VH-VL binders against PDZ domain-containing protein 8 (Pdzd8). Designs and how they scored, part 3

Target 1, 198 residues: PDZ domain-containing protein 8 (Pdzd8), of Drosophila melanogaster (Fruit fly) (q9vyr9r83to280)
Amino acid sequence: HQESLRRASALVSLNFVMQFLFHEFKNSNRVRKWFYRKLSIELDELISKTTTGKLLDKLTIKELELGDQFPDVKSLSVHNVELDKDEQRIENLDLLLDINYVGNFTTSIDADMVLGKKGSITLRVKQLSGMARLQFTRKPYTHWSISFLGDPELILDIESKYQGRQMQSNITNLISNQIRKAVRRKHTLPNYKLRYKP

## First folded at step 13 (VH-VL; from z7 with light chain A54D S57N)

Design j1
Fold by ESMFold2, look of step 16:
Structure j1 (fold): chain C 198 residues (1-198), chain A 122 residues (1-122), chain B 111 residues (1-111)
Amino acid sequence: as target 1 above (198 residues)
Amino acid sequence: QVQLVQSGAEVKKPGASVKVSCKASGYTFTSYVIHWVRQAPGQGLEWIGYIIPIWGIPNYNQKFENRVTMTRDTSTSTAYMELSRLRSEDTAVYYCARGSYTSSGYEYMDVWGQGTTLTVSS
Amino acid sequence: DIQMTQSPSSLSASVGDRVTITCKASQSVRFSGDSYMNWYQQKPGKAPKLLIYDASNLQSGVPSRFSGSGSGTDFTLTISPVQAEDFATYYCQQSYDDPYTFGAGTKLELK
């Protein structure tokens, strides 16, 4: 009632602050370098998990646009917390977040393929939504991971070229299928990433 | 009219190899994947794998990957599946099928070849 | 591997009946709004023919008396009313993860 309205108001305020910070810093060199590094790690892993990745030699990130919105957090809760009594600090922290992202993150990637062939992909994330688990862990070393619970919504726009020509839509849709399959497999297996704050 | 036409029936001895062809017409061959599926007499369907003809890259069911080779010839719009070290349990009808994708990337096999009967007998 | 359990193994029906065939996956085959389940019809001596994709989408040229439903693990193919040309074997198939797998089939027989 009144309690649910207060929580909703706090979340709205938090989201507005995050949107402001996002717009202030999204084009800084430090933030862009961080995203390039993280995207490179994700691309390397994606290549390992897809059939089309077997034909790739080198990927080059040509364009990176962070979009027009920070993810909207619809709810946030602490799922689990574990303390290290000797160090008197948090050892493990699990957060559950209900996320809705429609910010149109966009990247363009050039691919050098086997046998000297060349391709390119422009990928736009139109929507990424669902209940996510954000796990922060200090053992064996400090790192964090994010994964989706259940059935997230992932909507992608993909344009692709091969040897300078736009690919037929069925081939572009095949690439979408491979990306979605790789995400499904990663959702089942933990994907630990090092992320330093900007 | 989209069509897949397969090579004729084969009779082989155990230990031999067979190569089945699947000729595509009525569509752009390199824009779609080609699946291979088999059916033993009186049995259900078993997926063998697919090939992506534009790049010639196959994806095999683990059960077959030591014995199967999928190739294609884009100049003749023809896919091939070769199965080696044949056993009597490889006796089946072998189908090729075209893989199509929705805009969200969902895959389905919409057009099938007529099938190629393989008999492996000692 | 994702196992597809199809039920019943065979069905007897008359022309005009409503029949229901079920398929259960050993794990969820749902992701981002798609349920990775297809249905095929196969007549003796013929290749399989796609009827339904993505659990409920009717393939072009398939009569509207065929319909599919379900999501996650439990899927249903319904034929209503059954026609003489519908006596065949029906297979479900998942395309969620490799290897793609089929159900064992359901024979729809007259009477």
Scores: ipSAE 0.627, ipTM 0.863, lowest interface PAE 1.1, mean pLDDT 84
Fold by OpenDDE, look of step 13:
Structure j1 (fold): chain C 198 residues (1-198), chain A 122 residues (1-122), chain B 111 residues (1-111)
Amino acid sequence: as target 1 above (198 residues)
Amino acid sequence: QVQLVQSGAEVKKPGASVKVSCKASGYTFTSYVIHWVRQAPGQGLEWIGYIIPIWGIPNYNQKFENRVTMTRDTSTSTAYMELSRLRSEDTAVYYCARGSYTSSGYEYMDVWGQGTTLTVSS
Amino acid sequence: DIQMTQSPSSLSASVGDRVTITCKASQSVRFSGDSYMNWYQQKPGKAPKLLIYDASNLQSGVPSRFSGSGSGTDFTLTISPVQAEDFATYYCQQSYDDPYTFGAGTKLELK
C-alpha cells in the first residue's frame, strides 16, 4: 500500500514537473528550433521512403504549435536493465510508459508536388495515447528511442487543400489512414527510430 | 448510380502486356481510391495495388511492382492497370474497386467493377 | 505480410440455418478503435460484394441477417437465418497494412 502511494506520488510529481518545464520552455527559441528540425527530418524521411513521397518534391512547415500540455505519464516501469559489469554502469535501460496526450499539437505543412502542383495540410493531434517503450542504450552506440508497444489511440483533426481547393472528406480521411500506417511502420514496435544524444 | 465499368476480355501470349481500363461514374472520381484485385480460376482474391486518382499516386503490391503500372485519366474518370511480361499464372479475372474511407481513416472496397478476364496462353 | 486464415474452406447449410465463418489474422489488425477487417460475398461469375467493414459495420443495403464480430486477430461472419440467395463464397480481408490480403474463402453450399 505504501509502495503504491509512493509510486502514485512519484508519478504525479513527475508529471507536474514535466508540465511545468514544458510550459516554461515550449515557446523558447531553442525548443522550437529543435522541434522544427526534428519534424523536418521526419518529413524528409517520409518523402524519401514512402510511395506517396515520390510525388512530393518538398515539404515545408509553415506553422508549428506545440500545444498547451505535455504528455501525461500514467504509469512508468522498468522493463529491462543491463549493466556493464566492467564499467559499473548501465548499458541498456528499457522503460515502459503509459502515455496520454491531449495537448492539441498542431502543424501546417505545404507540399510542393510534381508538375508544379501544390498542396497543404493542417494536422492537429487531438489525442495520442498508448503504451510506449523508452530505451536508453550504449550498444552499439549511445542512443535512445521511443516507440509504442502496440497501436496507439490516435485521433487527428486534418484539413487539406490541393491546388488551393479544400479537399473532400474522403481524401482527408485517406490522409488520416496514411498517417496511421506511418505510425505503425515507424513508431510501433518492432519498429522504432534511433535517436542520438539522449 | 455509382458504378465501375471495366474493359472487355483479353487474350494474350506469354511475354506480352495488357492494359485494363476501369471507368467510374456516379461519383467524384478524384475523391476515391481505385484498387485492383485479381482472381485466378477457382482461386481466391489477390490484391494488386491501388491508385489515388487526384494525385496519380500508385501503391503496388511488391509482388507486382516490377510489372504493374497503374494510371488514371481524370478527364474521363478512368483508371488503368497495365501488366507486362505476362505469364500463364497471370490468367485471371481482374477487378477494379473503389476504396472508401471512414472519418477515422478506415479503408474498405465498397464498389466493384464487373471484372475483366485475362487469358495468357501460348 | 499479414496472413489471413479463413475457416472452414467449405460449409453446407440449409435455408434457415445459422452459419458462422471465422477469419484469423497473423497479427492484430486493430488501430485506435478500428478493426481493419472486411467481409465480402462473391457469387459465381460475379464480382465480390462488400458485406461488413470495420469488423462489425453492415454495409448499406446488406440484409441484417449478416453480422460481423471480433477484434484483434480473430473475427467472425455470421449469417442467420441463411437464405437461398446466400449460397456463395465469402472472403475476409484486412486493410490494416499493404499489401492488403484476403482469406482463402469459404464456400457456403446448400445442404
Scores: ipSAE 0.852, ipTM 0.942, lowest interface PAE 0.6, mean pLDDT 93

## First folded at step 16 (VH-VL; from j1 with heavy chain I57Y)

Design d1
Fold by ESMFold2, look of step 17:
Structure d1 (fold): chain C 198 residues (1-198), chain A 122 residues (1-122), chain B 111 residues (1-111)
Amino acid sequence: as target 1 above (198 residues)
Amino acid sequence: QVQLVQSGAEVKKPGASVKVSCKASGYTFTSYVIHWVRQAPGQGLEWIGYIIPIWGYPNYNQKFENRVTMTRDTSTSTAYMELSRLRSEDTAVYYCARGSYTSSGYEYMDVWGQGTTLTVSS
Amino acid sequence: DIQMTQSPSSLSASVGDRVTITCKASQSVRFSGDSYMNWYQQKPGKAPKLLIYDASNLQSGVPSRFSGSGSGTDFTLTISPVQAEDFATYYCQQSYDDPYTFGAGTKLELK
């Protein structure tokens, strides 16, 4: 059990450092602008690319709270590393992380709808847990990407209003269904197969 | 107590349109989705799409996207499906079904209408 | 589109038998603890009736002789013991992604 204690110590240290950095920087203007930009891109895609987006004239982010915790990393492993010996640098890196997030990321979005109608949604992420694949690659361009392997746990709290009235629970649950569907279409890889290249 | 009652059988010629109604009772019409599903003679079930009655906007199976229109009238608690440019292959029984969601967002069709038979022949 | 493969296409049974019907999805239909699989019963000339949702949950008013199991891609509907009123066609259906799709059906014939 000595190796189990060493692994636990390393993970405790990693998680402590990440939580410390999160709390030091979560209110920085640069970090908040980055998150607003990412969410705005997703909202613009909703308006332009879905049938339900045709109900909407404008979406406005009224609240964006990053929450009170950084994701807890329960395990970390390297599955694929490719080096460019000529330039002494990493060309590809695959990391697998078992994460547990309970930090309560929260956003509120107001919708100006067609015919002058008004709607709003408040979304809080109560839990996001699972095995995540974090990929770095330089080709075709340098970027990081993240996806979930298998079946992540996603628990959402949703409040929704239409014309100032709180919506019935079945309609709010429909909104939850659509959000979970969007997540699995874009970020979840069921039946995932990892390819390794030397 | 919860019921969906559909309009009667229709006979149409190729190229025509049909509009099927689905009247809801025993629940709050605007709180539930209405799905449309069809079944050709001797065959299985095919999903056409749904409408969200509170907003009146539908989501269609892309196979039907250019020929189907789903609407509703909240004052009469009635959903409608109109299928245009009919072909003989559209001969089927058309069902409406209520869509319910669990608190986690799981969807299931818990109440079905009796079906509307459409025959398309020249 | 997610393909649903049911087997067998038809099945004969006597009252009192245990019957098993299988359904295989072309990809996993599991997400966040839910398996997006429903089972319906349809009698000739009648609308489908929901039996099982979320792979294993019995719909209200459905007898406990019906049960569902499975996750991911492989699902099973079990009827034990079979009763005379269970003569019907059974369909599986995924609600994981659009378009929603149904299996081709399994006809249960009483001997």
Scores: ipSAE 0.627, ipTM 0.859, lowest interface PAE 1.2, mean pLDDT 84
Fold by OpenDDE, look of step 17:
Structure d1 (fold): chain C 198 residues (1-198), chain A 122 residues (1-122), chain B 111 residues (1-111)
Amino acid sequence: as target 1 above (198 residues)
Amino acid sequence: QVQLVQSGAEVKKPGASVKVSCKASGYTFTSYVIHWVRQAPGQGLEWIGYIIPIWGYPNYNQKFENRVTMTRDTSTSTAYMELSRLRSEDTAVYYCARGSYTSSGYEYMDVWGQGTTLTVSS
Amino acid sequence: DIQMTQSPSSLSASVGDRVTITCKASQSVRFSGDSYMNWYQQKPGKAPKLLIYDASNLQSGVPSRFSGSGSGTDFTLTISPVQAEDFATYYCQQSYDDPYTFGAGTKLELK
């Protein structure tokens, strides 16, 4: 019970630190540029690898609002640790995180579509929560990744225009469904794609 | 009243092609997806694919990807499914269905056409 | 692909009975509070008719004697009390991922 309290205390402290840092630096050029780059990469992947991507020639981020809160870590635990016997260093580390995000991340994207058609989408993340695996590994190369263990809770506000006209709600909802499918295919185990250098 | 009306029965020989039409009425055609589902005699339902009319974008079941073409005419609110290189096993009733979505993005097929019977025989 | 397994394949019942049909998905079809499972009714020579969507939501115009339950991989359609017009074939369907797949169907016959 005492260990549980200590763990809880450590977790609370971590959350406070992360929230503080987020608010302090979220508007900094460095942080915004980093987010912009990561999002751009993700959008490029959507164009190249998804079925819907075949309709898209180019995606351009027009607006990026990082929101008002950092994701809350509700729990943190070590799932797996593998050591290199020869070097006596960590070769693989798997952490399990229960995360809850309600920070209202918002982005606006312009889409150049096939046949010269144009579309735009404004996406706001109202909620993203679930159990995630954060992995640090040296196999087959040094990288880290984060993915959900199961389908997360995801609530989106979406506005979309096609050829300058606001799309009907049913089409907007269709887009929401497509985003959910993408999350399942790209960010949920075992089908995770996010791998970055440390 | 929302409805989907399909073209009439078809009889084709193996190797031929068939094009089935599905005319929508009673709603905004470009605001909903059109699915195609077939049912062989005495068998269950098999999903062929869907088209998003506003974009003209189709998504096919891989089983049919090389033989099926889905198109639409927004001016007439009509969706089309063409199946080529017909085989005897393609004998079935073909249905079009409207794909609807909840606010969360959940998808269901709420309106169906009356079906088009295709018979493929030598 | 997600496989849908319905049971039983056929069922005999009398008017007034309670009938239960089950459908099992080969993997979870739940996402963000939604269960991507639909139920359809089909009568001979007719197109399928939507009964239940999102596992438990009754489609507009469908009688309240139809109900759906379940989550994850296991789902149930219940008809109670069965009426004369309910004798038909019932299909479950997942809309969780492409390709969309249907169960093999359950034929409800009059005893």
Scores: ipSAE 0.828, ipTM 0.932, lowest interface PAE 0.6, mean pLDDT 92

## First folded at step 17 (VH-VL; from d1 with heavy chain M109F V111Y)

Design f2
Fold by OpenDDE, look of step 17:
Structure f2 (fold): chain C 198 residues (1-198), chain A 122 residues (1-122), chain B 111 residues (1-111)
Amino acid sequence: as target 1 above (198 residues)
Amino acid sequence: QVQLVQSGAEVKKPGASVKVSCKASGYTFTSYVIHWVRQAPGQGLEWIGYIIPIWGYPNYNQKFENRVTMTRDTSTSTAYMELSRLRSEDTAVYYCARGSYTSSGYEYFDYWGQGTTLTVSS
Amino acid sequence: DIQMTQSPSSLSASVGDRVTITCKASQSVRFSGDSYMNWYQQKPGKAPKLLIYDASNLQSGVPSRFSGSGSGTDFTLTISPVQAEDFATYYCQQSYDDPYTFGAGTKLELK
């Protein structure tokens, strides 16, 4: 019981710290640029690696709003620890996080499509929640990654235009479905992207 | 009311090509996906692929991607499926179906064409 | 590809009976509260007709004697009470991932 209270206290403390830092730095050039770069990379990958990307010549981020909240960590536990016997250091660390995000991340993207067609999309993340694995590892090289263990709860608010006209809701919903597929393929185990050095 | 009306029965020889049409009415053609599904005699349903009419973007089942071409004419609200290098095993009833989505992005086929019978025989 | 296994392949029933058809997916087809499972009815010489979408939602115009349940990998279609016009072949279908796949079908015959 005492241990559970300590854990709860630690978790609450972590969340408060993260929320505080988020609000202090979310509007900083450094943080915004970092997010911009990461999103740009994802968009480039979308164009180059997906079938849908064949319709797209270029994607341009026009607006980026990081939202008003940092993801809440509902639970945190150690799933796996591997030690290097020779160096007596952590070689692999797997953490399990129960994450709940309702911070209203919003981005607007312009799309240059094939045959000179133009499209645009405004995407707002209303909810993203689920159990995720945060991994720190030295194999095959030092990196970290985060992936959902299963399909997360994902609620999106999407607006889209094609050739200057507002797209009908069914097409917007189609886009939502495509985004869900992308999340499943890229960010849900066993699929994940390798991230940069810690 | 929503209707999908397909072209008539086809008889082809092996190696030939067939182009089936699906004319949509009763709704905005460019707001919904058109799927193609076939059914061999006495068999189940096999998904071939879909086209997004507003973009003219097709997505094919890998099994057919080298032989199937899906197109659309937005001016006539008509979707087309062309299957080339026909084989005897391509003998089937081919259906077009409207793909509808819920607000969450969930997809289901709510309306179907009457089907087009293709017979491939030497 | 996601495999859809229906059971039974065929069954006989009388008007007034309660019938249950099962469909198992080779992997979970659930995402964000949605179960990407649909049920269709097909009569001889006719195109499939949508009965249930998202595992349990009754399509408009479909009689309430049809119901769907299940989540994850296991799903069921129930017809109760069976009517004369219900004798047909039923298919489950996943729309979770490409390629979309159907079950092999369940033929409901009059006893």
Scores: ipSAE 0.836, ipTM 0.937, lowest interface PAE 0.6, mean pLDDT 92
Fold by ESMFold2, look of step 18:
Structure f2 (fold): chain C 198 residues (1-198), chain A 122 residues (1-122), chain B 111 residues (1-111)
Amino acid sequence: as target 1 above (198 residues)
Amino acid sequence: QVQLVQSGAEVKKPGASVKVSCKASGYTFTSYVIHWVRQAPGQGLEWIGYIIPIWGYPNYNQKFENRVTMTRDTSTSTAYMELSRLRSEDTAVYYCARGSYTSSGYEYFDYWGQGTTLTVSS
Amino acid sequence: DIQMTQSPSSLSASVGDRVTITCKASQSVRFSGDSYMNWYQQKPGKAPKLLIYDASNLQSGVPSRFSGSGSGTDFTLTISPVQAEDFATYYCQQSYDDPYTFGAGTKLELK
């Protein structure tokens, strides 16, 4: 029972450190610019590469709030380690994380639609939980990726407007359905990639 | 009193086109999606696609991608499905159905039209 | 495409019987607490009618003798006791991913 208490204590310590760092830096200009840029890239991709994008002229991020909590890590383990025998270093490192996020990340997006129509959505992430795989790899180039395994929990709070008026709840729920489908399609291991951060 | 009322039966020759209508009443037409589903004689159900009436946005099953066109007229609360280059295999009953969503974004078809019989024969 | 394997293709029953119809998806249709499985009833010459959504929720106006259960791939519709108006064809349907797909159907016939 001493070993299980040591593992629990270390993980609790890690969570406290991450929460402290999150609260220290969440409102820094640099951190907010990074999230803004990342979200902007995803929105531009939506316009250029989907049939839905044919209805949209421009998406603008009006609000981006990182929330009040960093994801809580309930378990952490090394799933796989792969070595490069020639260069004596790690080629792949797979971590499994059991996470629970209830930090209320919020973004508001304005849409300029075809025929001069205007729409907007406000998206709040009320919960994102599940087992995630975090992979660091050197091939074909150094990068990392994160994907959820199995059946993650994703709870969203969405408000939407069209031409300045609140949309009926069924249309807002349709938007939720489409976002949940996009999450299912994009976050299948190992297909999601993030650009290398030096 | 939600109702979906479809246009009448059609008989067509191979190579022709058909346009089926689905008139909605008893609810706000632009607040729900309209799906199209067909059923060949003695066979099961096959999803064709849907349209989002507020924006006129269709999404098609890839099987029908270049032969189907879905449109709507919000002033008459009517959805349309047009199928071109008809084959004998397109003989079926064509249904429209209303797509509803729970607050979590779960979709289900709660109301259906009465069906439109299409016969494609030489 | 998600394949829906429904069994049996037909069965005979008497009024008062307990009937079980199964449906298996070729991949999990579970996401964030929802199992994207619906059940429909269709009588000859009529459109399908929704019975069960989200695997186990009864649609409004559907009698409690209908029940649904299941996991991410394996789903069951149960009718107990069977009534005279229940002789029809039953379809499962996934709404997890496009294209939406239906099982081949199960015809419930009077013995």
Scores: ipSAE 0.635, ipTM 0.862, lowest interface PAE 1.3, mean pLDDT 85

## First folded at step 18 (VH-VL)

Design i1 (from f2 with heavy chain Y57F)
Fold by ESMFold2, look of step 19:
Structure i1 (fold): chain C 198 residues (1-198), chain A 122 residues (1-122), chain B 111 residues (1-111)
Amino acid sequence: as target 1 above (198 residues)
Amino acid sequence: QVQLVQSGAEVKKPGASVKVSCKASGYTFTSYVIHWVRQAPGQGLEWIGYIIPIWGFPNYNQKFENRVTMTRDTSTSTAYMELSRLRSEDTAVYYCARGSYTSSGYEYFDYWGQGTTLTVSS
Amino acid sequence: DIQMTQSPSSLSASVGDRVTITCKASQSVRFSGDSYMNWYQQKPGKAPKLLIYDASNLQSGVPSRFSGSGSGTDFTLTISPVQAEDFATYYCQQSYDDPYTFGAGTKLELK
């Protein structure tokens, strides 16, 4: 009984600390620049590595807001840990987290298309919930990665425009389909996992 | 009433190309996706890819990516699929189908064209 | 690629029977409350016709004698009671990930 209460207290403390750190760091130049750079890399790969990308001249991030909350951690466990042979430092660490995110991460992306056509998408993440695996490893270099397991819950608000006009709902729903499909591929193609260096 | 009307049957020799048309009516052509699916004689269905008519963006099944081109003409509400370097294995009925989405982004094919028979033989 | 396995490959029924067709995906096709499974009917010489989307939702104009169930990997199409116009081939299809794939089909034949 007392052990169960200590774990619950530790988890409440973790969530409180992470919310505090989130609010202290969310507007820092380093954190915002990191997210901007990461998203820009993914957009550049769309242009260079897909057939559809050849119909796009330029993708521009117009808005990047980290939202108003850090993910709430409902449970946390160590799935695996590997130590150096002398046990001087951690070589691999796997954490399993049950998270609930309702922080409204928001980004707006403008697209310049061939023949001078213009489009834009505003995406807000209203909910992202599920079991996540957070991995730390030192090979091939020190880094972290995150992936979702099983069947996460994802609720998005999307607005889209083409040539200055609001898109019809079926086209906006198509965009939602493509974003959801990209998220699903993290269960099939682990090389799409998010990575964060220490 | 939603309708997809396809071009007529084609007979081609190996190595040639074919271009199949799919003319849409009864709905706003640029608000929906057009998929292409084929069916070899006596066999099941195989997805080839789709085009998003409002932007002209195609997405191809990798199996066909180097041989297929999907285009559209918004002024005539017509989608096209061109398959090049034809082989006898490409003998099939080729269908276009309209892609619709629910508010959660779930896709389903609600209307289909009548099919275009392609025969590839020496 | 997600493989769709239908069973049986064919079955015989009389008008009035209850028929069950199954479809198994090689991985889960469930995401955020949706099960990305569709069912189609195809009569000889005709294009496929959508019956069921999202595992259990009847398409507009489809008779209520058709029903779908399942989630994750295991899905079922039920026809009860079978009518004369229902003798056709039935396909399941996943729209979870590219390429979209179909089952090999189940041919429903008159006894």
Scores: ipSAE 0.667, ipTM 0.877, lowest interface PAE 1.0, mean pLDDT 85
Fold by OpenDDE, look of step 19:
Structure i1 (fold): chain C 198 residues (1-198), chain A 122 residues (1-122), chain B 111 residues (1-111)
Amino acid sequence: as target 1 above (198 residues)
Amino acid sequence: QVQLVQSGAEVKKPGASVKVSCKASGYTFTSYVIHWVRQAPGQGLEWIGYIIPIWGFPNYNQKFENRVTMTRDTSTSTAYMELSRLRSEDTAVYYCARGSYTSSGYEYFDYWGQGTTLTVSS
Amino acid sequence: DIQMTQSPSSLSASVGDRVTITCKASQSVRFSGDSYMNWYQQKPGKAPKLLIYDASNLQSGVPSRFSGSGSGTDFTLTISPVQAEDFATYYCQQSYDDPYTFGAGTKLELK
C-alpha cells in the first residue's frame, strides 16, 4: 500500500495534501471565519439587492459545517500564465480544475421576515462538481478567485421551516432551484464572486 | 383536482390599474409558486413574474417591475396580480399558472388558470 | 434574456403524420442534468397545457405520441402519429433563468 502511494501521480499527491490540510484547518478560527464572512456577505446581498430580500429583515447563520472532506481534484491544468517582464514574477495564473465535492458542507440559516414571520433553512451540499477556473492575479489588485466554467452538477439536501412548520417538498425543491440560479449568476464565468485577498 | 380559477374580463382605460385574481384549489396553496403569463391577441406568451405564496415573495420580469404587484391571500388560496399605468399594449389574456418543481429543483407550469381578458382602450 | 427561437412558425400535417417542432435557446439551458425546457400546447381560446417538462419528460395524462428530446440549446417536440385533436399552437419555454421566455409558437394546422 505504501509503495503504491509512493508512485502516485502529482495530482493524487495534491489531493492527499489538500485532504490532510483540510482536516487540519477546517475547524480553525481563521478558516471558519473566512467562510462565515463570505456566506454573510452573500446573505447580505440577498437582502439588499433582490426583490425577495425586501421581505427579509435579517438572516442569521446558525450553523456552519465545512464537511468531512475537501473537494477532489480530478484534473488540473494551466490555462494562462502572465509574467511581469521587469520583475520576472507571475502576474496572473489561471488554472482549470475539474473538481468533485461530496463532503457534505452544511449551513443553517434563520430568517427574520417582515411582519414578524420566522423561517429557517438547512442546506447540505451532497454533491458539487464541475470544471472551475482558479485564478491568482495581481490585477487590478492581488486576489484569488474560483468560478465554474459552466453549470456544475449540484445536488442539495434542503430542509426548510416557516413559522415553525416543516415546509413541503415542493418548497424545498423551489429553494434548490433558487440556489442553482444563484450559482449560475454569481459563481459561473464570467461571474466569479468567490474571491480571496491574501 | 388542481384548479386555478381567475377573475372575469376587465375593460380599463389607459392609465388605470387592474387587479386580477387567481383562486387555487385542489392542492396546498402555500406549497407552490404562482406565475403570471400574458398573451396579447394573436401573439405569443410573455412571462410577467411569480409569487411564492408561503412567504409572499414576488419576482417580476424587469419589464414590468415598476408596474406590477403580485400578492396573495393564503386564507383564501388566492393570488393577485395588479398592473398599473395600463397601456393599450397591455391588452391581453392574463394567465396564472402553478409552478411545480422536480426533486432536483426543475420548474415547470403544470396547471393554468382559464385566463383573464384585459382590454385597455380609450 | 434567453431568446427562444422556435421553428417552424407554422406547419401543415395530416392525421397520422409525424411532426417535429424545434426550439433553439440563445444559450445553454442545461444545469446539473436538467434541461430547463418545457413544451406547451394551446388551443384557441384556451390556456396553455403542459406537454413536456425537463426536455423529455411527458406530463401525466399527456398521450405518448408526444415526445421531447434535446439538450443544451437545441430541443425538439415530436408528435407521432398526429391526431385530430393535436392541431393547435405549441410553445417551448425555458425555465433556466429569469425572465422565463417562450418561443414564438408553432401552429400545427390540418392539411
Scores: ipSAE 0.853, ipTM 0.939, lowest interface PAE 0.6, mean pLDDT 93

